# VH-VL binders against Uncharacterized FAD-binding protein C1783.01: the designs that were tried, part 9

Target 1, 263 residues: Uncharacterized FAD-binding protein C1783.01, of Schizosaccharomyces pombe (q9us28r162to424)
Amino acid sequence: YGIFAAPILDVRVLTNPGAVKRTYNLCLDISKYPLLEGKDWKIGGSFGIMPPNSDAEVLHLAHLLKIPQHELYVTKVLRTNGGRWPTIWGEDKPRCLYTSLYHIFKWCSDFISKPPTKSLIRLLAEHTLNPVEKSVLLALSDFRQDESYCRICTQSCVTLPDILEAFPSCHPPVDHLISALPQLMPRWYSISNDPSLANKRLEMAFTVQEYHSPNGQSRTGICTGFLEDLALAFLKARHDGSLANKKFTVPMFRGVQQNPFAK

## First folded at step 15 (VH-VL; from k6 with light chain Q92K)

Design m5
Fold by ESMFold2 at other seeds, fold request of step 16:
Structure m5 (fold): chain C 263 residues (1-263), chain A 122 residues (1-122), chain B 106 residues (1-106)
Amino acid sequence: as target 1 above (263 residues)
Amino acid sequence: EVQLVQSGAEVKKPGESLRISCKGSGYTFTEYYMHWVRQAPGQGLEWMGGISPNSGGTGYNQKFKGRVTISADKSISTAYLQWSSLKASDTAMYYCARSHNLGREQNWFDPWGQGTLVTVSS
Amino acid sequence: AIQLTQSPSSLSASVGDRVTITCSATRSLSYMHWYLQKPGQSPQLLIYLGSDRASGVPDRFSGSGSGTDFTLKISRVEAEDVGVYYCMQSYKYPWTFGQGTKVEIK
């Protein structure tokens, strides 16, 4: 299954006055989606969205890792100790990847939506020069107890950039880091309309998922934040009359977990 | 061209009910949101709440929730702000204002009504 | 709710002066909207989406800023610019205004 760049045909704001949460509806053009022979879109089925990390988050991570801006975009051989590459459907094995660090951080690595694993924190501790900082990271990565890890990392929504910012003497090798990071996962949505009757269009509603970071500022989830940014740009372009000069797409694919009653 | 015309000034006593109106013209009423904004004498502007005339969905600033009711009659392109029991502290200028609905941060008020002065005194 | 703090609260300017009004927010925003309420009138839109002038607004008015700090400038103030200026955010409900900046012309 390949990732399809579905054009956005329409955006509707579903947020009522006074609402706490922001909600939008997207209408996607799936008329050119490359369906495998014998497959079709069915009501009750699903589709996935592959959200990238934002460029701002990728550049911020690169800054914290001390990666020079010019080096971030160069295509080179990158070695991993495992993982499913280039996508989540790949075989879990060590690899030599020919790509850029930008591509890995933009499309492949999840360094925002999940707290760092204990194994990742252990890697960070092993590459931390300041002994006070190192001791804190070792305590967080202690596999014999979870109290500190749960309180600090999972309950407070800590991310890898948050750790790197808090521990400035931490300088992990980038190749080891990309091997230890979880891969970006799709976000799944149900198909509520019949695309064969809707001229191969797909309607989806989403509510923006917000989290509170350790510094008190609000962060959005990767997927709904990505979708909101697209929706806002579309709405602004339609309002100012520039929509025809712009193209907005959602990277998506049809789900394989079909309803057994929908033949 | 696009206009919001509000009902005239009101002088009321505490405990009385009141409904003021805002009629839109020169645009498709159901394509925009309508809001009410309060300005107490000598004070700044305060959002009270709003309505989607198309869906009928309403929302209120917590300060005014339970104190006022916002409604609309889309057949006559008119929005309403209503009190069941006025207080002296309700003495203020009340504006209706139209907004787009273009998502987070992309909404502003244009135009505004001329205002309805409500005076509540014993 | 998101608080907007304007500076200064009031000012007196001569015709031809450059006037700068700031609006500081309690959270990061991408856009600020600006209104002028002339004496005895309802508010009118000046600037929307941070820097776009409303129809009929002269080009001596400009808006800028990002993050928590936003600015409205009048390059050469005129007598008709007297009134109270308000910033407004529409990030989340309740939508809020700054406390206002009263501009007097001497």
Scores: ipSAE 0.704, ipTM 0.894, lowest interface PAE 0.9, mean pLDDT 87
Fold by ESMFold2, fold request of step 16:
Structure m5 (fold): chain C 263 residues (1-263), chain A 122 residues (1-122), chain B 106 residues (1-106)
Amino acid sequence: as target 1 above (263 residues)
Amino acid sequence: EVQLVQSGAEVKKPGESLRISCKGSGYTFTEYYMHWVRQAPGQGLEWMGGISPNSGGTGYNQKFKGRVTISADKSISTAYLQWSSLKASDTAMYYCARSHNLGREQNWFDPWGQGTLVTVSS
Amino acid sequence: AIQLTQSPSSLSASVGDRVTITCSATRSLSYMHWYLQKPGQSPQLLIYLGSDRASGVPDRFSGSGSGTDFTLKISRVEAEDVGVYYCMQSYKYPWTFGQGTKVEIK
């Protein structure tokens, strides 16, 4: 399944003065998108964006896992026992991959946008040395009792890094952790224009998703945070005249085009 | 030669209405936001609110919400700040200021109007 | 709302002195903007986007900082630099200013 690096042609800020939420419009160049025979783009159809985790989040996780920065970037052979990972819709099969831990955490593993699963928490408990810390993690991973998990993990927006900070005796093996982490999935958006009338340009609007961490700091969603960072860099480059020296792209792919409001 | 020219000083009594204006020139009025900033005597600067002249969207600092109305007439490149009922505490210098529309953190005020002194006393 | 606290609140300097004004924010920011209000005048832009000088602003003015702490420096003050200096954030509405730093030149 081919991911296309769509150039950003324009950014418009839709945020009004005094607004609590920030909203932007992106204009993407899809003129070179490899459409299959008989397929087209329609207003109200869908497309997916493959957002990476930020470098700051990847480096923070590596620090918590005690991975030296130089080892983070070393290309290694990774063998899987099955499943579709790292693909979204590929075959369920064993794989031999040549990649780095950086690439895996950057593009393949979701350790921010979703609460840790009970399965992941169980893995963490099995590698926790302090008995009190271990008992807490075992209670959180108990499939027979959802109250503690919902209160702490889902309702409080807890992430894997938050748990690693809270449980300093937890030292999971990195390869086991990667196998247990959810796959980073695309985010879906609707086409807000008719690309057949717009010379193969795709318009999309997004609102930045914000939430508060357990420590009270603001966090953004992976995809809308990634898109905002691109939008801000584009706007600044256009303002200071450096746009021609830079390239801004959004990793995307075509989705379902059967929107009942499209004619 | 970008300029913001404000209406003249006003002396009013409590309970009276007032509208002051800010006319922009030397730029495309609808491509920028317009803001109002208050400076009470001997005090610092307070953002009151602003308007997107292109969309007509407005927003207010909660301190002033319900006390003032911000509007714009893009056909004459003019923004307005209006009170329906002035109070003595509204005595201040009021500036209009233009901002870019470049997203989070990438906006600043340039230029500022010359200011309109509003004095409310009986 | 994001609070900005400037230090010092006032200072007196001689021509040629180096002046440093700090602005501390209640959250991490990428950029700070700085204004000068000379006596009897409207505020005017000095520094935007943390370190960029507005048109016509002399090289003696510089801005720096990251995280919660930002600094405006005047390398050699001149008599014309008298006034009140304000920092401003445009991260989130309401946009806010620091309380001001009054600079007097001897």
Scores: ipSAE 0.703, ipTM 0.889, lowest interface PAE 0.9, mean pLDDT 87
Fold by ESMFold2, fold request of step 16:
Structure m5 (fold): chain C 263 residues (1-263), chain A 122 residues (1-122), chain B 106 residues (1-106)
Amino acid sequence: as target 1 above (263 residues)
Amino acid sequence: EVQLVQSGAEVKKPGESLRISCKGSGYTFTEYYMHWVRQAPGQGLEWMGGISPNSGGTGYNQKFKGRVTISADKSISTAYLQWSSLKASDTAMYYCARSHNLGREQNWFDPWGQGTLVTVSS
Amino acid sequence: AIQLTQSPSSLSASVGDRVTITCSATRSLSYMHWYLQKPGQSPQLLIYLGSDRASGVPDRFSGSGSGTDFTLKISRVEAEDVGVYYCMQSYKYPWTFGQGTKVEIK
């Protein structure tokens, strides 16, 4: 699957006054999407969005890993001991990647949406100097029991940054960490209009998903938070008359184009 | 010139009904949201609720939900705030205010109506 | 609901003074909006989107801030600046105002 940078043509705010949740409609230009011969866009079909992590989350993680800001952006060799690279459709094998840490954390690694796996926590324990901190991480990674892991990691919505903050003596090698992190996955949406009748544009609605972390801070879902930030920038640019000077795109790709419940 | 003109001051008794109005002019009424803001005597500003005139969708601050009804008649560019049974505690200045619909954090009130003083006393 | 706390609650200034009003929020915000209610009048917009001046607002008024702390400044106060100043957030319903800052001219 090739990722297409679909321009945003329009944003509508669907949120009514007093609403608890925020809802938007996006209109995307798919006129230049590289369709294979004989393929089409259909109402009720699907498409995927590849959401990046926010810069704030990437910079925060880099700070916790003690990566100097200038090193974050330099292209260098990153060695893995597994994973499906360069995309989630690649073979699961060790590789040498020539890219930047920023690119990996921005577009490729999921360190926010899921709790750390026990194998990741084991890696963290192996690189933790304080013996009390190490013992806690070893207990969390124990595959023979799940009580501590479920209570602390899954039920409390703990993320990798949360663990790094709680365990300051933990200093994992970055290339080992990248190999252990899950890769960012697409989020799927249904096509709500008929693109052949609408001059090859897609319309989609989304509601912003919000969660609370263990420290009480509010977090958004990666994809709906990303989409909201784009929508807000678009709306502001349109209001102040600067829309023509700016580019707003959504990284997307075509999915299944049959609605199994349609006649 | 964008203007919001409200109905005149009202003196009422507890238990009576009341509807006050806010007429917009100089802009396309259905392209903006309309809100009602309360200011009790000697106190600050409090958002009561609002309406999307295009869709008719309304929402209320929980403090006032069930106490008031917000509506609009887009054919005459007018929004309404209505009580079915007034209380003495409803004595306040009531403002209508227009906002854009630009998403999270990107909305402000401009302009405001001149205010409608509602006095509820036995 | 998001609470906004203004400081000071009131102040007295001489013509030409620099006046600073702060607004603290119970959560991080990107933008604050500011209003002035002159004596006997309805509120009027001063600053929107954190730092943009409304039409007709003199350049002695400025807004700044990020995170939880926002500031409105009057670089050289004039007699016409008397009134109550309010900050407002439109992050989440219910939209809320600060409690107000009364500015008097000595």
Scores: ipSAE 0.705, ipTM 0.893, lowest interface PAE 0.9, mean pLDDT 87

Design m5
Fold by ESMFold2 at other seeds, fold request of step 16:
Structure m5 (fold): chain C 263 residues (1-263), chain A 122 residues (1-122), chain B 106 residues (1-106)
Amino acid sequence: as target 1 above (263 residues)
Amino acid sequence: EVQLVQSGAEVKKPGESLRISCKGSGYTFTEYYMHWVRQAPGQGLEWMGGISPNSGGTGYNQKFKGRVTISADKSISTAYLQWSSLKASDTAMYYCARSHNLGREQNWFDPWGQGTLVTVSS
Amino acid sequence: AIQLTQSPSSLSASVGDRVTITCSATRSLSYMHWYLQKPGQSPQLLIYLGSDRASGVPDRFSGSGSGTDFTLKISRVEAEDVGVYYCMQSYKYPWTFGQGTKVEIK
């Protein structure tokens, strides 16, 4: 089980003048992808991208958790109560990981794309000192009703950082948080070309997914925002002549390759 | 040297049709977007719409949609702005302008054409 | 549509003065682009990608800013700097300009 850092060979902007949504095409080099014996790439097959959280979101979370920046990057033993570490393909069991909090928040934990679970909110309530704040969190985590949780957490697109900002007396232990947060999951894409005919190159198109946070600020989806940032940096580097001095890669892996046109 | 050369000034009456042109030279025409920008007398600049010459895709500012047609002939590196029925309110200076295609926020107009003055009077 | 508001709408300066023009956007942007339209001429690019000078633009012109607030500065204005200055965004269609800032020299 492995995630491959596919180099970006080319970026094309597909957005036409006047378009509402932004769309790009990426050309990825898969010539060095380690295929299992007897497997191949097929048109219409799938591949997954493992998008990291942005550095800005990781640093923001660390700030809200009162983690000093020097502690964020220290490699140390971290204990978990479960999960499939370090990747989603690992065994679901408690572990001792030798890594940093930065690496966990950057690559492994999903604290943005999903609303906090009731179990996570209960953990937060257990570590909240202000009685009014604690009472609200306990009500949100109440398994006997969903009305408050749906209205506040899911309908309003609330994230863990949003809760930590709204409940300043909440100080959860970081190791408990890591065990309670869901893991980042891949985003799936279809192969739009035949890589065997194109010297092991994948072409993929994506449209940037945008939405608004509770305070009205524009947010992008984790994966398409990550891909757009890479595309923009590639295009700017090509324009200013610095492309050869930079590396742009997409963390990806092969998916199911069943396609009715593959015979 | 990159240049955009527009067709000459036009004096027209309401209801008449008109097509003005913008010829690009000194660059690969299909690698850039072409845009039309209006400036009413004594007023500021308004984006009217643009075209991707490579794909033929066009888009329009809602204010001008249905009033004008933007097209291009890539064999002669020329973009066009066309009205089927002019109004007196169409009296303005019309510029073509080239933009890069570098994604969100990374596009600007360089160069601009010299402008085509269109006067519509009865 | 993203609205851009320039301030001031006009100004009069003497040669050698410092001139500051601001452009405020209705949403956060990373880059602003700036143009000068001299009397009787087409607009011409001054600053792109927030702070990069177009070819042939002297170093007395500078651009800065991020978020919603952007600034164009002329450190020592010269007589040839007369004209109308426009900011522009290319975040989302329709691309839009500020309403313009008329700069008179005397």
Scores: ipSAE 0.681, ipTM 0.876, lowest interface PAE 1.0, mean pLDDT 87
Fold by ESMFold2, look of step 16:
Structure m5 (fold): chain C 263 residues (1-263), chain A 122 residues (1-122), chain B 106 residues (1-106)
Amino acid sequence: as target 1 above (263 residues)
Amino acid sequence: EVQLVQSGAEVKKPGESLRISCKGSGYTFTEYYMHWVRQAPGQGLEWMGGISPNSGGTGYNQKFKGRVTISADKSISTAYLQWSSLKASDTAMYYCARSHNLGREQNWFDPWGQGTLVTVSS
Amino acid sequence: AIQLTQSPSSLSASVGDRVTITCSATRSLSYMHWYLQKPGQSPQLLIYLGSDRASGVPDRFSGSGSGTDFTLKISRVEAEDVGVYYCMQSYKYPWTFGQGTKVEIK
C-alpha cells in the first residue's frame, strides 16, 4: 500500500470578507514520507489525497441499511479473485483481506459524490416491499426512458442515502451494494512550493466545492469538505491552545514528479 | 488592551459626503478582519461589510453595496467607512468590530468600537 | 442570506429569575455567537462558538444548541443584565444577527 498520514503543520484562511466561496491553504509535513531509493519531491510534481467519507455519513448509511452498530465494526475475512479492490493502487492479485463494513464504507465506497446507476436502482426495486415505492423505482430504472432518471438522479445530485430515505420499504443486501458502488477516487494536486527549500513541507490551496441536495440543502464535495473540516478543527484547536493534544493528518501519497527543466 | 476608537458624531445634510474612522490598537492590525455594523434608531444590528487590512480585500452586504466604501490604512491601523452622497435614511449608529479569521462559522466580533452617530437631516 | 429569528422579542424579569432566549436559523449551523448591548453602550461579546463565554462574562450565562435551534440562558438574572441580546451567525456572508431580545428588570 502507499497511503501516508501527513501531519498538518499550518492552516491559513484565504477567504476575504464577503466572499461567496471559501478558500484555505494547508501546509503538510512530508519529512517522514517513505520515499523509494532514487526518488524525491520536485516543484511541479504531484501527490494524491484519499478523502474518506465522514463518520456521520457512514453511520447514516448503516442506519438506513439496518446494520446494527456492533456488526458494522466486526472484522471479517474477505477473499478476492484478483483485481485491485478495495483501493486503486492495490496489487492486481487474489488475496485475503481483514476488514469491516465500517472501513469499506469509510475508505473504499463512493456513495455520496455520484448518483446511483439505473442498475443499482433496479437492485433497490427488487428489494422493495411497498408496491407504490417499487413501481417508482422500476420507472426510474427503466432503460427505455431516461427523462425521469436524468431529472431526479443526475441533475438533482441524488445519492444512495437519499433514495433509501425516500423509499423506507427498500432493504437491499449489503454485499450487493458494496459490489455495485464505485470506489472512492483520490484527488490529485500539484506541489506548488519547493519542499527542499520549505524543510520537507508541502503547501496546497483548495476552494470548498459546494452543491445543493434535492431539498436545497448545501452539501460539499467529499475531498474539499473533508479538508475544510480538518482545517476548521485545526484552526479552532490552535485558537484554544489545544493543538498539541490533537493530531490532524491528511491521507496522501506521492505521484509523478516532473522534470525540473520542463515548462 | 485591544481597543477600537471611532471618530466623533456627525450631523450632515443629504447629498454631503462623509468618511468615519475606526482606529485599532493593542493588536496586530493586519492579522484580523475589520467590519462595519449599522444600527438604525431603535433597530437591530446589520452587517454592512468588511475588509482584510493585509490584502485590502473588501466585501459588502448587497443592501449597502454601491452606497458605501470600506477602506483601511494599515500604516496607522485605521479602517474607514465612506459615503459619497448621504441620505436621510443613513441616519444611524455605526460600529466597527474586529473579527478573527478562523474559517466557516468560527468568527465573532470582539471588540466593538464605541460607535459613531451619524445624523442626516435637512 | 441566513435569517435568524429570536424569541421572545422582549421580556421582563425579576432579579434571580431564570431567562431563556432562543435563536432559530433558516439552515443548520454548528455555532451561534451572542452579544449583549446594555443601554447606551455598544454591543459586547457574551458567548462565542456556541457555548464559550467571553472574558469577564459570569458563569450564570450559558449557550447551547445545534442544528437550527440555539439558546442562551441566564440562570439567575441580575440588574446589570438589562439590555438587548443578539445572536449572530458567521457561516456565510452576509453575516447576520437576530432581531434582538430586550430584557428588562422589574
Scores: ipSAE 0.685, ipTM 0.876, lowest interface PAE 1.0, mean pLDDT 86

## First folded at step 18 (VH-VL; from k6 with light chain R27Q A54F)

Design p5
Fold by ESMFold2 at other seeds, look of step 19:
Structure p5 (fold): chain C 263 residues (1-263), chain A 122 residues (1-122), chain B 106 residues (1-106)
Amino acid sequence: as target 1 above (263 residues)
Amino acid sequence: EVQLVQSGAEVKKPGESLRISCKGSGYTFTEYYMHWVRQAPGQGLEWMGGISPNSGGTGYNQKFKGRVTISADKSISTAYLQWSSLKASDTAMYYCARSHNLGREQNWFDPWGQGTLVTVSS
Amino acid sequence: AIQLTQSPSSLSASVGDRVTITCSATQSLSYMHWYLQKPGQSPQLLIYLGSDRFSGVPDRFSGSGSGTDFTLKISRVEAEDVGVYYCMQSYQYPWTFGQGTKVEIK
């Protein structure tokens, strides 16, 4: 797939004193972005960022699923019942994938930003040993009424890890779980400068999106949280004088004018 | 040597206006943010607000919004805290303090000014 | 706003004592910053970014912690260490201080 690891050239903190939300500007080096012959960047166009889940979230999920750490990193055959692989541009079909669970959870599966579907909750219920826990999950997955699902799962920002924490007797098969999870989607940003006039540098601003988990802990959106973590590490490295020994990149791609799979 | 030097102590009556100053030296004034911190008699420290001297962008703690104005004159490396109408409750020590701006939680105050005591009484 | 609660609010120590000051936050943080205000003086930076000592700060001062609980320790207190100690967060505006810990020498 065509994801480009754009080096970060500079970070500016745009947050003014007293601001409620945090904002940053990133300057990305796109000089080596592989463009089609005759194409160039457009002011007012778009680009996508493919945010990974953090290692902390991946390890937490693995812990909740009782996946031993050595199993997490082993390359093996993983069967899916569908989904677009290896990227969102792939055909939606069943596949056999040769990869690790770590790679899938890190780069491919969205288990944080989207609430579990009723069908996923039904799968969880079917693999839950405790009868009280099972009955609660069955009620949440009931297709005959939506009120409790919407209130608990959607409006309360419940995630798969939150459900697994609350239902410790739930042990779903990992390959079924991977097939049922949504794929990580890119986040789209506008190009606000002319990179040709800016020596093939792309500038973008972002505001960190924050929300609260059911237990009240602050969480960030996957993409803006990922970008903030990079920005903080860059700023600290520059202040500490260690910037030259580190590489900071953003996985990105140029926006398309038409469906790329039609070509 | 980086220094912040504040204007002298003030004794005022309620309803009077006042502007106090903080002059920075020994560094590039526009590369850092300037903040004002209040300390009421016998009490702790309270962030009032701050300014980006380069852009003029300001922000305030909600408790002081509308009560004070923060400004800066970058040509003379000076920040200001101003009241249009003082109250007796404004009696406090006021410090300016310089900060880095290195993103979320990577900011601290260094240095602090010597403080300006403002006394407001009839 | 993020509230910071220090403990104890006040303490008396003898020269050579070990002093521990805690700062508890209403949400999870990675870093705490610490200041000392000696009698009659402006606050001065002691510890930044959780555990980094500011230039000229003696080795007897150390900072640690993460999450909601942070500590400042003085391994062997000296007479010059008297004053009020403040923790501060810069995670979000308004930036806030703890209510202070007054350290007195007996």
Scores: ipSAE 0.613, ipTM 0.842, lowest interface PAE 1.5, mean pLDDT 87
Fold by ESMFold2, look of step 19:
Structure p5 (fold): chain C 263 residues (1-263), chain A 122 residues (1-122), chain B 106 residues (1-106)
Amino acid sequence: as target 1 above (263 residues)
Amino acid sequence: EVQLVQSGAEVKKPGESLRISCKGSGYTFTEYYMHWVRQAPGQGLEWMGGISPNSGGTGYNQKFKGRVTISADKSISTAYLQWSSLKASDTAMYYCARSHNLGREQNWFDPWGQGTLVTVSS
Amino acid sequence: AIQLTQSPSSLSASVGDRVTITCSATQSLSYMHWYLQKPGQSPQLLIYLGSDRFSGVPDRFSGSGSGTDFTLKISRVEAEDVGVYYCMQSYQYPWTFGQGTKVEIK
């Protein structure tokens, strides 16, 4: 069942002055959502959002991997031996996929929201030229002890791009990297209104999740950061009168519509 | 014509209470936030706090939290800044300023009130 | 809290000079807002959203920058441009101003 590009109809800022966290409400148009027969939307039900990585993060990763910009966008044929990769909604069978590295990094690979696994770090070590850099990566990937990995990678919120910047002699093959990266997963949200009474409109509230990178930069979670960027662009367009010239959509799909613990 | 008109200058002694006002006109009062900004003599600008007149939600710079109260009466389009016990260090110019509510980074002050000079001395 | 540091803190300029004021932030931002407080007056908006001039602000004023470094430029300063210039961020509460840049005309 595919991903629906739900138009944003309205954004409300719920953040009060002085608030520590930023909170927004989105109103989505689900009138064209392809519901299966007998299905409907209910308040308190759920839906999933499939957040893309930002273009800035994709381009930054491509730069770190030494992928020329034109090569990033060329259509490639990728063959699978089974499974649902590159997405959780794909068919569980061998396939030929016609896509680009840009599309894979944008929509399919999770290289931001969690630290690289020890297995991924070992792959990076195998493709690192500088012996000092290689020894550090091998130590981080050592399964016999977790102290260095936990302190450096987990507690400091290190990402794959952070490692590639810190270890400039690391040149992993791109095909090995995309095979080793986790899939982007949907994020689940609750419906805050009755869409049948609201003319097939779905409202959702979200709070931006923030954390700090090792160099002190503020970072957001992939999904709430993506949603905030859309919300900000919508609010600015509405303020300056340019909404009619722009299209804002959220990639989403229907989830569970009742409490599974109810009798 | 959007205007913010503040109450007149005040001369007070330490320990006295004071409430100053800011009346908005020429716009829908509940669609914007109202803020108070302090300027001590010869010093720069400090954000003190603000209010959403629609919801009544308030927030304060930690420096001023517990020392002032911000409120609004939307029926007369007026915001207030109030002290229960003034100190000499409260001597400053106080501005109200209206802001949009457009999310992170997309807010600025327009317009500003004319200022209310508060002098606190023995 | 995000701290904003302006440079210079004060300057004297002759009419017709080019003036550049910088504002450095302690974290990365996309937008800076700029105000002018003329002598004896309340602050007034000059530039918002980094580079947008407020209505009625002359073309000699321009804003630019991103990340941690932002600038306000006056291409040909005039006598009426005297006052204190402030940058402001609205990324997170508490909203903060730079310490101000006093511009005097010689």
Scores: ipSAE 0.654, ipTM 0.868, lowest interface PAE 1.3, mean pLDDT 87

